# VH-VL binders against eRF1 methyltransferase catalytic subunit MTQ2 (MTQ2): the designs that were tried, part 17

Target 1, 221 residues: eRF1 methyltransferase catalytic subunit MTQ2 (MTQ2), of Saccharomyces cerevisiae (q03920)
Amino acid sequence: MLPTPYVKCDYDKVYEPAEDSFLILDCLEKEHDFLKQKFGNRLAIVCEIGSGSGIVTTFLMQNKIIPQENSIHLAVDINPWALEATLDTAKLNSCKSSFLEVIQADLNSSIRNNQVDVLIFNPPYVPAECVPDVPGSREEADQWLDLALLGGKDGMAITDKLLRQLEQILSPDGVAYILFCARNKPKEVIKRFVDTYKWNVKLIETRKAGWEVLSVYSFTR
Key: E = the ipSAE of ESMFold2; O = the ipSAE of OpenDDE; V2 = 0.75 times the mean of E and O plus 0.25 times the DockQ between their complexes.

## First folded at step 12 (VH-VL)

Design w2 (from c2 with heavy chain T31R S106K, light chain D50K; framework fv_axatilimab; at its last look DockQ between E and O 0.36; V2 from the best seeds 0.00; counts 0 for: pae E 8.9 > 2)
Fold by ESMFold2, look of step 12:
Structure w2 (fold): chain C 221 residues (1-221), chain A 123 residues (1-123), chain B 107 residues (1-107)
Amino acid sequence: as target 1 above (221 residues)
Amino acid sequence: EVTLKESGPALVKPTQTLTLTCTFSGFSLSRYGMGVGWIRQPPGKALEWLANIYWDDDKYYNPSLKNRLTISKDTSKNQVVLTMTNMDPVDTATYYCARSYYRFWKGYPFDYWGQGTMVTVSS
Amino acid sequence: DIQMTQSPSSLSASVGDRVTITCLASQSISSYLAWYQQKPGKAPKLLIYKASSLQSGVPSRFSGSGSGTDYTLTISSLQPEDFATYYCQQSYSTPLTFGGGTKVEIK
């Protein structure tokens, strides 16, 4: 198994790496050969939406999951503490910051140009009555954490927004990895998506973790 | 600052119903993952879990006592109420309420406790 | 029902000693274990959650370890304020269950 990045940040403000994070790391390791074959002879643009602590982006960089050294890693988060944490985690694990860019944005508002080759999304997947408002200041720590977790009705409010935009985000040969929990009803979501957009969707891994069943799917044209 | 406080009678007679109220501050049961539980401790004995209630109104009861227990919440008043029917002298204990902050990777620990209230069941 | 067995039930130790308390679950609890400290006349206080994670404000001399069914609380250098009864609690599934307690007395 590939080494897990060391993470050191303020977990009062930034989502602590947990079983969902580690499942994504395992999926990316499982997909290593596929990604190597697909992008091994060219530079790639890799984007993580909701970078949080930076553990996933740093895992990709430190283990050269995308083999071309000059490939660009974009880490997107609305939480300014998460952007700081992402840079710090990459530095803590000796990753070159010149190939990592952090972007403060809501979801993907700055990346709808069909240039992303690999997209990683661990969404706020927890069902709730509504999606929380973006906090008014950096100092509202619990509110930043709620924003990382709560995904509205069926836990799908944010994920559905991303799914509707995948055609504009991914390059023609791009792949997206998206995490779901069982309460999101991913099989139903995927059926609707495939019926609408005619994409290839593949289950990479399912894992029972504590009280929840998690799954990661790959999305390709 | 998170605080919880138990209130209710210090003495009840056998066969009566006990009603305990937990009043808390510093958190809301409207927030994802928040819950309150009840735990009792007979004098000189170990802790025994009674019931939990969570933000989404999920309720969990100790099955050895479930026919006797009812837990409810009033989110607007920051209160959780436990009733226990058919009290018996063996139910003499200190009763605690405690916050159970649910994060499914961390299990169901009790991170903040009230001071406890002693309930004696005697004729 | 997951039974939690603590040992020892009581121990005496000197200031500076390394103290180890063991908690055994009747089935695997996947590291969903909490440790509490309770002083006489007081409510329990959370020390450790998820087997090894230190609660905020708890001194670093406390540590937790273990997995599966076998878990340990360690106090690396016992201090006078550590006189208390310690409880483990499986936080894996309902009914939530506590160990019988370990009373730590300072000689």
Scores: ipSAE 0.011, ipTM 0.549, lowest interface PAE 8.9, mean pLDDT 86
Fold by OpenDDE, look of step 12:
Structure w2 (fold): chain C 221 residues (1-221), chain A 123 residues (1-123), chain B 107 residues (1-107)
Amino acid sequence: as target 1 above (221 residues)
Amino acid sequence: EVTLKESGPALVKPTQTLTLTCTFSGFSLSRYGMGVGWIRQPPGKALEWLANIYWDDDKYYNPSLKNRLTISKDTSKNQVVLTMTNMDPVDTATYYCARSYYRFWKGYPFDYWGQGTMVTVSS
Amino acid sequence: DIQMTQSPSSLSASVGDRVTITCLASQSISSYLAWYQQKPGKAPKLLIYKASSLQSGVPSRFSGSGSGTDYTLTISSLQPEDFATYYCQQSYSTPLTFGGGTKVEIK
């Protein structure tokens, strides 16, 4: 079992690691050999969209899921507090020698096309009446937290947006790991990618988290 | 300050439908994590969960009573309504509505309760 | 359904006593366990959530512990106002279920 990073952040401003976060860590551990084999001998761009507390990005770096000398880590989040938290968490876990860049952006708007080799996405998947607006200031801490959680009417508003851009984001050999809850009806999404887009989609890990069933799928061309 | 209050008939005849209304203040069911549940307690007995409704209109029912229960919300009025059909003397109990709070996997505890309303089913 | 077995059903204690109440789930509930206090003629009051988190405003003499299927509520030093009935409740899965209750009485 690979160690879980220590997290340093204000949970009033940044998403607290929960079962969904830990499921992603477990997924990455399971995929460690695969990722090492596929990307271990070349420079790889690893990107987490919605880095939040930085626990996932730090886990990747700390445990050298991709060899450190051959990886560049991009942590993207629209929440400025999440960027700070990601840096603090990385520092706390002795990741100074890793190549880490934090980017404030909406999804992949600041990332060049077809360059991400490994993409991790823990989306806001909770159903809500609407997707929250981006706060106008840093002081609206609760509103920033809501952005990390609420995914619209069916909880898929943000996930769908990313899925539509997945081909544009990933390198030709790239892999995306995306978390779903049962309420998101992941099977329908997977069916579309497999049958219509002709992608390879695999269930990596599934877990019950309270009333929710969470799953992580990998996406490849 | 968070408050909840149950309202409805104190007496119901067998086979009739019970309608209870929970009126609350201090929070909104439009906010993430907010929910309201109904719990009943027969005199001198333990608590029994009936149904929950949340901000996203997600609903949960006790399977043993599911076919008899309907829960709904009016967010604009800060009200949650529970209907229970085919009432029987065995359904005599104090009925509570309570706020169920969900955030960061803290579970669904009932952190605020109404005072409860006694419902007697009798011919 | 997850059954919650609470023990004991009743106990007698004196002011200042350490009191422990146990709740056993029929399956693992992953710490999704809450404790409530109920006084006669009153609604239940939340004491502990997520097995060990103290609800705001609740005295520190109350504490919760446990994991998996076994959970405990502890009152380190019983106070006069603590004589009541206590209930555990799992929120791991529906239907939500409560324990049978533990009545804490004056010895």
Scores: ipSAE 0.078, ipTM 0.710, lowest interface PAE 3.3, mean pLDDT 91
ESMFold2 (binder alone), look of step 12: mean pLDDT 91; pTM 0.942

Design w3 (from c2 with heavy chain T31K, light chain S30R D50K S93D; framework fv_axatilimab; at its last look DockQ between E and O 0.39; V2 from the best seeds 0.00; counts 0 for: pae E 6.8 > 2)
Fold by OpenDDE, look of step 12:
Parts: sequence; structure tokens; C-alpha cells
Structure w3 (fold): chain C 221 residues (1-221), chain A 123 residues (1-123), chain B 107 residues (1-107)
Amino acid sequence: as target 1 above (221 residues)
Amino acid sequence: EVTLKESGPALVKPTQTLTLTCTFSGFSLSKYGMGVGWIRQPPGKALEWLANIYWDDDKYYNPSLKNRLTISKDTSKNQVVLTMTNMDPVDTATYYCARSYYRFWSGYPFDYWGQGTMVTVSS
Amino acid sequence: DIQMTQSPSSLSASVGDRVTITCLASQSIRSYLAWYQQKPGKAPKLLIYKASSLQSGVPSRFSGSGSGTDYTLTISSLQPEDFATYYCQQSYDTPLTFGGGTKVEIK
């Protein structure tokens, strides 16, 4: 088992690592050999959208899921506190030698097209009446937390947005790992990608966490 | 104002099926976040959860009683019905229906309760 | 199933006393914990949800705290109307489970 990073984060401002986060770590561990073989001999761009506490990005760097000398890590989050947390967490875990760039942005709006070799996305997947508005102030910590959690009526509002951009985001050989909960009806999404878009989609990990059944799928062309 | 009211027989014979109806007002099960649950309480004992149903027709049952329980809703009538088969004297209890309001990241607390209806199982 | 162990089962207190009730979950319930008050012959009343959020209309003398598996309901200054039975309930996973209850009696 690969070590879990220590997190330095104010959980009043940034999403606390939970079962979804840890499931992603397990997924990456499981996919470690695959990722190393596929991207270990070239420069790879690794991007996490919604880095939150930085636990996933730090896990990638610390454990050299992609060889450090051959990887650039992009941590994207709309929450400014998450960016700070990501940097702090990386520093805490001695990731100084890694190439890390934190970017404040909505999804991939600041990322060049077709460059991401490895994409990790832990979306706001919790069903809610609506997708929360982006806070107008940095000090509205609770509202920033809501953004990390709430994904609209079926919890898919943000995920769908990313899925529509997935082809644009990924490099030709790129792979995306996306987390779903059962209420998101991931099977319907997967069916669309497989049958209509002719992508390769694979279930990597699944876990029951209380009311939630969480799954991580990999997407490739 | 949110209100719930249980209705059904006060007396059921062993092996018979209990049918309880929860009639509510002040909210709709067509609205996001709305749910209704059934909880029972034997005299002088603790509360026991039975089943929940939500606006999207998602249903949950207590596994210990799952084979005996069926929950359904009629949104147009603002009613939720619980059926429990093969009743036994041990099932004697006050039965409550309550609103399970799904709040954002707040879980599924029962924020409004009916007054409860006493059901006695006896020959 | 997640077992909720509530303690004490009963306690005697006087008006003005600080009262503390504990609920221990058999596993982490991620603060999905509610507290209810029940008076004789009445339905339970929601006091606290999500471990520490006060339900609307509930007096501020009631508070909830805790995380993981350990949770506490506190009445800062017991009032005459607070003599009742209190229940904790986890909503992290099904089946939903309640504590055994704590009867708060007058000393």
C-alpha cells in the first residue's frame, strides 16, 4: 500500500478528504503500473480538476505514480483556498522536486487543448436543488465548500460539463479517471461513451460509503 | 405548515397484513429533497426505523424487516403507504410517519413527525 | 448495521444543571447524527441535525458536538420543559439506527 499524504488544510474552507478521495487514491495505486508503462518514458502532463486539499495531487507526486522527472502536475480548482491547501500539502510531503502548478479556474478553462495525459476528476456529485453560485468573496468559506460538493439536481451538472470537454482536454493517448456515485447513474453515462462515442471505459474501483456507492471509471479513446 | 398524520387499524390479528397511510400537507413528494419515513416504537422502548421513500421514488427498508415491508407513495394525494405482512404481537407499537428532508450535506433527519398511531397485534 | 450506543440510559438533574448525553457509533458516521427529544405520549422532536446544527425553533441551550464515532448533546442550563427522553440517530447508512435513549428526570 502506498502511503497517504499528510494534509495541511483548513477544513472550514476546503473539502476534507473523505471516502471519495481515498477511493481515488486506491484507484491510482491500482493503475500505477499501467500509468508507469504508458507515460513513464515521456513527459506527461497530469491534471487534477478540483484538487481541494491537494491529497490526490500530492499522492501522485509523492508516490511517483508518473515518474517525477517526466511529469508536470497541474492542480486546478475554482476555490482559492484549495489552491493554497494544495501547495501546503505538497510542501508538507516533501514534493519540492516535483513540477507543480496550481491554477484557479473553472474546470479546464485555463488548460491548453489536448495536452492532458492523465486527468483526475473528483466532481461535486451530491444531488442538490441547484449548483451553487461561485462566491463573490474569498471569505465565504462555507459557499466554497458547497461548490466542492453539490452537483445539481442529479449531481451530474458539473460532471456532464467536463465529460463534454473530455475529448478536448485529453491528449490522444490520455486517460481520465472520474468518480461517480450511484445516484449519478454512471451506467447510462458509460453506455453513451462506449456505444455512441466509441470510447473505452473501464470500471477501476467501487466502494460503498454509507448511502453512497462510489465508483471510479477510466476513460480513453 | 408541515403536518403528517398516520391512519390505519388500531388492532391487527397475528399473520395479517398491516396497512398504514401517512397523509401529509405543507410539502410535496414531487419536490426535490422531500422524503417520508416510517418509525415505530414499542411501548417503553426505543425507536426503530422501518422504511423511507423519497421524491425520486427511491426506497429504503430495514433489512431485518425488508421481506415484510413495502413502501409506496401517491404524490397526487400527498400520501405514503406502508404495508407490513405477517404481523406478530412483537410488532405492537406506536407507528410514526415523519418527513425526511434531505438538506444539502445534512443527511436525512426527520424534521417533522406525525402524532403516531398505536397498533396492537392480538388475537 | 451501525450500532448507536447512548449513555447514560437515564440521569437525574435539577433545573439549571448542565446535562451531557453521549452517543457512540460502532463506526464513523461522518457527523450524520441527529438528536431528538421525546416527551411522554408525544412524537419525537428534532433538536440537532448533522451533529451540531440547531433545528429552527430549538432553544440555544441545546448544542451538539462530535465527529467520527463520538457525539455529544449538551443542555447548558436545564429547564423544566427539558425533562424528557432524548435519542440520537445516525443517518450515514441504512438501516437508520437510533440510540437506546436517555431519560432525563428531575432530581
Scores: ipSAE 0.264, ipTM 0.746, lowest interface PAE 2.7, mean pLDDT 92
Fold by ESMFold2, look of step 12:
Structure w3 (fold): chain C 221 residues (1-221), chain A 123 residues (1-123), chain B 107 residues (1-107)
Amino acid sequence: as target 1 above (221 residues)
Amino acid sequence: EVTLKESGPALVKPTQTLTLTCTFSGFSLSKYGMGVGWIRQPPGKALEWLANIYWDDDKYYNPSLKNRLTISKDTSKNQVVLTMTNMDPVDTATYYCARSYYRFWSGYPFDYWGQGTMVTVSS
Amino acid sequence: DIQMTQSPSSLSASVGDRVTITCLASQSIRSYLAWYQQKPGKAPKLLIYKASSLQSGVPSRFSGSGSGTDYTLTISSLQPEDFATYYCQQSYDTPLTFGGGTKVEIK
């Protein structure tokens, strides 16, 4: 229904939009009326952690999912190629009318201010022996792609870190959208989360994509 | 260089259990994304998938044969073992093992195959 | 189970011909489709994965296209070494299923 942004970047260095990316777009489209109702009469801070190609942030801006034109869109990634790709994707789709800021940061180094109204996180969810090291230079392209994918034990190393900090990141009325795969065991993860915090967690969509089963959950206070 | 080789009996009697071993080199099944699968081909017929096993010990079986199949791995020996119980003459086929690699939603193609081993089930 | 219907079951062609082989899935497989070449007495060899991606070391005269339920393998200029049987295979869902094969023979 809503147009998908055109993306053109170096997929040797930046994660190519795939089934997980498109599921997040579909979830945000499904949530369009909810987000418009909740944030339509005020400026919002919208943050995507792990912006990659910039397709998700650009989709939000291009389609005015957050309707107030002066709302701030923050795109956070540790991969400098991803930050460049995010700016290029937004420009390619004529998103100059909205405020976009790109931030090179680790997950939580600059985003613990209780000011984020909408958080989107497509984590490195693939199970692996360990989380890869941050590359020593931007020219180590293969290593940047591994960081986008590999999430350590059960694929949850990075996602667990975000979940422990979510109360410090979101504004009181904020909402987070987080993607999981089946191997992350999201029902168990959510049970532990709600036992620790008093939050509402809602399954937005589950989708089988090849052999992978993906799900997106919304987190609200 | 990636290689796979099947080993096991060439002749099996009806009702016996077939055990096939895939020995491979040039990759490790402990590495993220790596898997090995088994496919068979009856003489003159199409390929039929049997089972896959992956680096994280996820196992997938053809549902029509699931009660007869067991797949396991020994990562330290670079081996994958398939057992198939209650063999019948209709199970006569060439049995292949092949590498299946999960990367970036490329699907699960079988990118390297063993040469195959012919298994005949007869009285 | 996802049924893969491959056509034609056989064809005869001359060196230099353009050859197209079709594979139809019984439901959408979202480009989770591979093409294999098999010569007599040999194991299959992967040519194309994810419907259109060329496996390394495969000549560029091979190409794949399609989406949803309809997929094609094209050989732009048939060479003597291309006479073989070709199979499609979906990896969208278990059980993994193969087409019935297309035998390409020399005229």
Scores: ipSAE 0.042, ipTM 0.620, lowest interface PAE 6.8, mean pLDDT 86
ESMFold2 (binder alone), look of step 12: mean pLDDT 91; pTM 0.937

## First folded at step 14 (VH-VL; framework fv_axatilimab)

Design x1 (from w1 with heavy chain K31R F104Y, light chain A34N; at its last look DockQ between E and O 0.64; V2 from the best seeds 0.00; counts 0 for: pae E 7.6 > 2)
Fold by ESMFold2, look of step 14:
Structure x1 (fold): chain C 221 residues (1-221), chain A 123 residues (1-123), chain B 107 residues (1-107)
Amino acid sequence: as target 1 above (221 residues)
Amino acid sequence: EVTLKESGPALVKPTQTLTLTCTFSGFSLSRYGMGVGWIRQPPGKALEWLANIYWDDDKYYNPSLKNRLTISKDTSKNQVVLTMTNMDPVDTATYYCARSYYRYWSGYPFDYWGQGTMVTVSS
Amino acid sequence: DIQMTQSPSSLSASVGDRVTITCLASQSISSYLNWYQQKPGKAPKLLIYKASSLQSGVPSRFSGSGSGTDYTLTISSLQPEDFATYYCQQSYDTPLTFGGGTKVEIK
């Protein structure tokens, strides 16, 4: 079993690693051989949208899931506290041999160039009446946490936005890993997506976590 | 500051319907993850969970009470109402309402409790 | 239904003693376990959630541990104000269920 990164950040401001985070780590470990075969002989661009504490990006770097030393890891989050936490977590786990950049952006607004080889997205998947507004200041901690969790109608507002742009984000050989909860109705979402975009979508793992049922799917051309 | 208060009759007769109201302040049931639950405690005995209702109107009931329970909320009044039909002397207990705090799959703990209201079922 | 078996039913201890209370679930509950303190004539108060997370404002002498089916509440140095009954409660699945309680009496 691959070691889990040490994480230390202010959980009043940054989403604490939880069952969804650990499911993604397990999926990446399960996919380790596949990713090594696919990207082991070339440099890769790896992007995590919604990096939060940085645990997922650091796990990838720490364990060389993407084996080429000079591959680029991009960690994207709208929450400035999450970007700081991501850098701190990587430093705490001695990830000096990997290249990491953090980007403050809303979703993927700055990465639409068919260059991302591995995309990881743990969206705000909790159903809510609406998606919260971006907080007006860094110091409104509970509003940053709401933004990390609340995904509007059926919990799909943000995830649907990413799915519509996935073709412009991923490189031709790229793969995306996206997390859903049962209330997102992922089988129905995937059917609509595949009917529109003709992608190969595969369930990697599903897990009960409290009263939530979580699943991670891979998306390839 | 979070507060909850139970109100309702102190005495009901067997077979009657009990209606309890939880009035709360310091939080809103419109906020993600917020809920209110009802728990009872017979004199000198352990706690027993009855029902929960959450911000998105999801409702959970103790099935051992065979559909005797109904829970509802009025978010604008900060109230949750529990109705329990066909009361029996074994239902004599202190009834508590409590906030159910959802945080990161935290197990939905009851983090703030009302003071409780004693309900006696007797002729 | 998930049954919670709490031990001991009661105990007596001196101020300063280390006290442990055990809670056993009838099946694995994946650390979805909460601990409450109830003083005589008062409502319960949350101490610990998700097996080991200390609720805000609770003294650090309280701690929780365990996994699977076996869980423990520890009071590292018993104080006079800790005279109370303690309950565990699982929130893994409905119906939510409580342990039978442990009454802690200070000698």
Scores: ipSAE 0.014, ipTM 0.586, lowest interface PAE 7.6, mean pLDDT 86
Fold by OpenDDE, look of step 14:
Structure x1 (fold): chain C 221 residues (1-221), chain A 123 residues (1-123), chain B 107 residues (1-107)
Amino acid sequence: as target 1 above (221 residues)
Amino acid sequence: EVTLKESGPALVKPTQTLTLTCTFSGFSLSRYGMGVGWIRQPPGKALEWLANIYWDDDKYYNPSLKNRLTISKDTSKNQVVLTMTNMDPVDTATYYCARSYYRYWSGYPFDYWGQGTMVTVSS
Amino acid sequence: DIQMTQSPSSLSASVGDRVTITCLASQSISSYLNWYQQKPGKAPKLLIYKASSLQSGVPSRFSGSGSGTDYTLTISSLQPEDFATYYCQQSYDTPLTFGGGTKVEIK
């Protein structure tokens, strides 16, 4: 088992690593050989959307899921506290900062098209009446947390937005790892990608987390 | 301040339907994370969970009683209603409504409780 | 259904005593365990959630620990107001289930 990074951040402002985060780590560990084989011999762009505490991005760097000398890591988050946390977590675990860039953005709005080789997305997936607005200030800590969790009526508002842009985000050989909860009805999403879009979608990991059943799927063209 | 209060009949005849209403204040079921559950306790016995309802209208029932239970909410009135059909003397208990405050990392603890209402099932 | 076995069913203790109550789940509940205090004629009160998180307003003499299937509630120094019945409750899966309770009585 690959080591889990040490994380220290203000959990009043940044999403605390939980079962969903750890499931993603397990997924990446499972896919380690695949990712090394596919991207280990070239410069790869690795992007996490919603880096939060930085635990996933740090895990990727620390464990050289893709050899660090051959990878550039992008950590994207709309929450400014998450960006700070990501940098701090990387430093705490002696990751080379020269390979990490943090970007404040809404999803992939700041990322060039067709450049991401590895995409990781832990979306806000909790059902809610609406997706929260972006807070007007840094001091609205609770609002930033809600933004990390709430995904609209069926919890798919943000995920769907990303999915519609997935082809535009990924490099031709790129792979995306996306987390779902059972309430998101991932099987319907997967069916659409497989049957209609003719993508390759694979279930990588599934786990019960309390009342939720979480799953991580890989998406490739 | 969060408060909950149960209301309904104190006496129900066997085979009749019990309707309990939970009226609450200090929070709204339109807000993320908010839920209300019903728990009962026969005299001198342990607690038994009956049903929960949440802000997104997600409902959960005790399977042992599922066919007898219906839970609903009226967000505008800050009320949750529980109906239980075919009441039996064995259903005699104090019935509580409680707030279930959901956080992904915290689960569904009942953090605020009503005072409870005693329901006796007798002919 | 997940069965919660609470022990002991009752205990006698004095003010100042360290009290420990245990709760055993029939399967792993991943720390989704809550502790409640109930006094006679009153509704239960939440003490601990997620196995070890202290509810706001609850004295620090209360603590929870455990993982997997085994959990404990500890009162470091029993106070007069702590004589009550305590219940564990799993929130890992439905149906939600409670332990049988532990009555803490005055010795």
Scores: ipSAE 0.040, ipTM 0.664, lowest interface PAE 4.6, mean pLDDT 91
ESMFold2 (binder alone), look of step 14: mean pLDDT 92; pTM 0.944

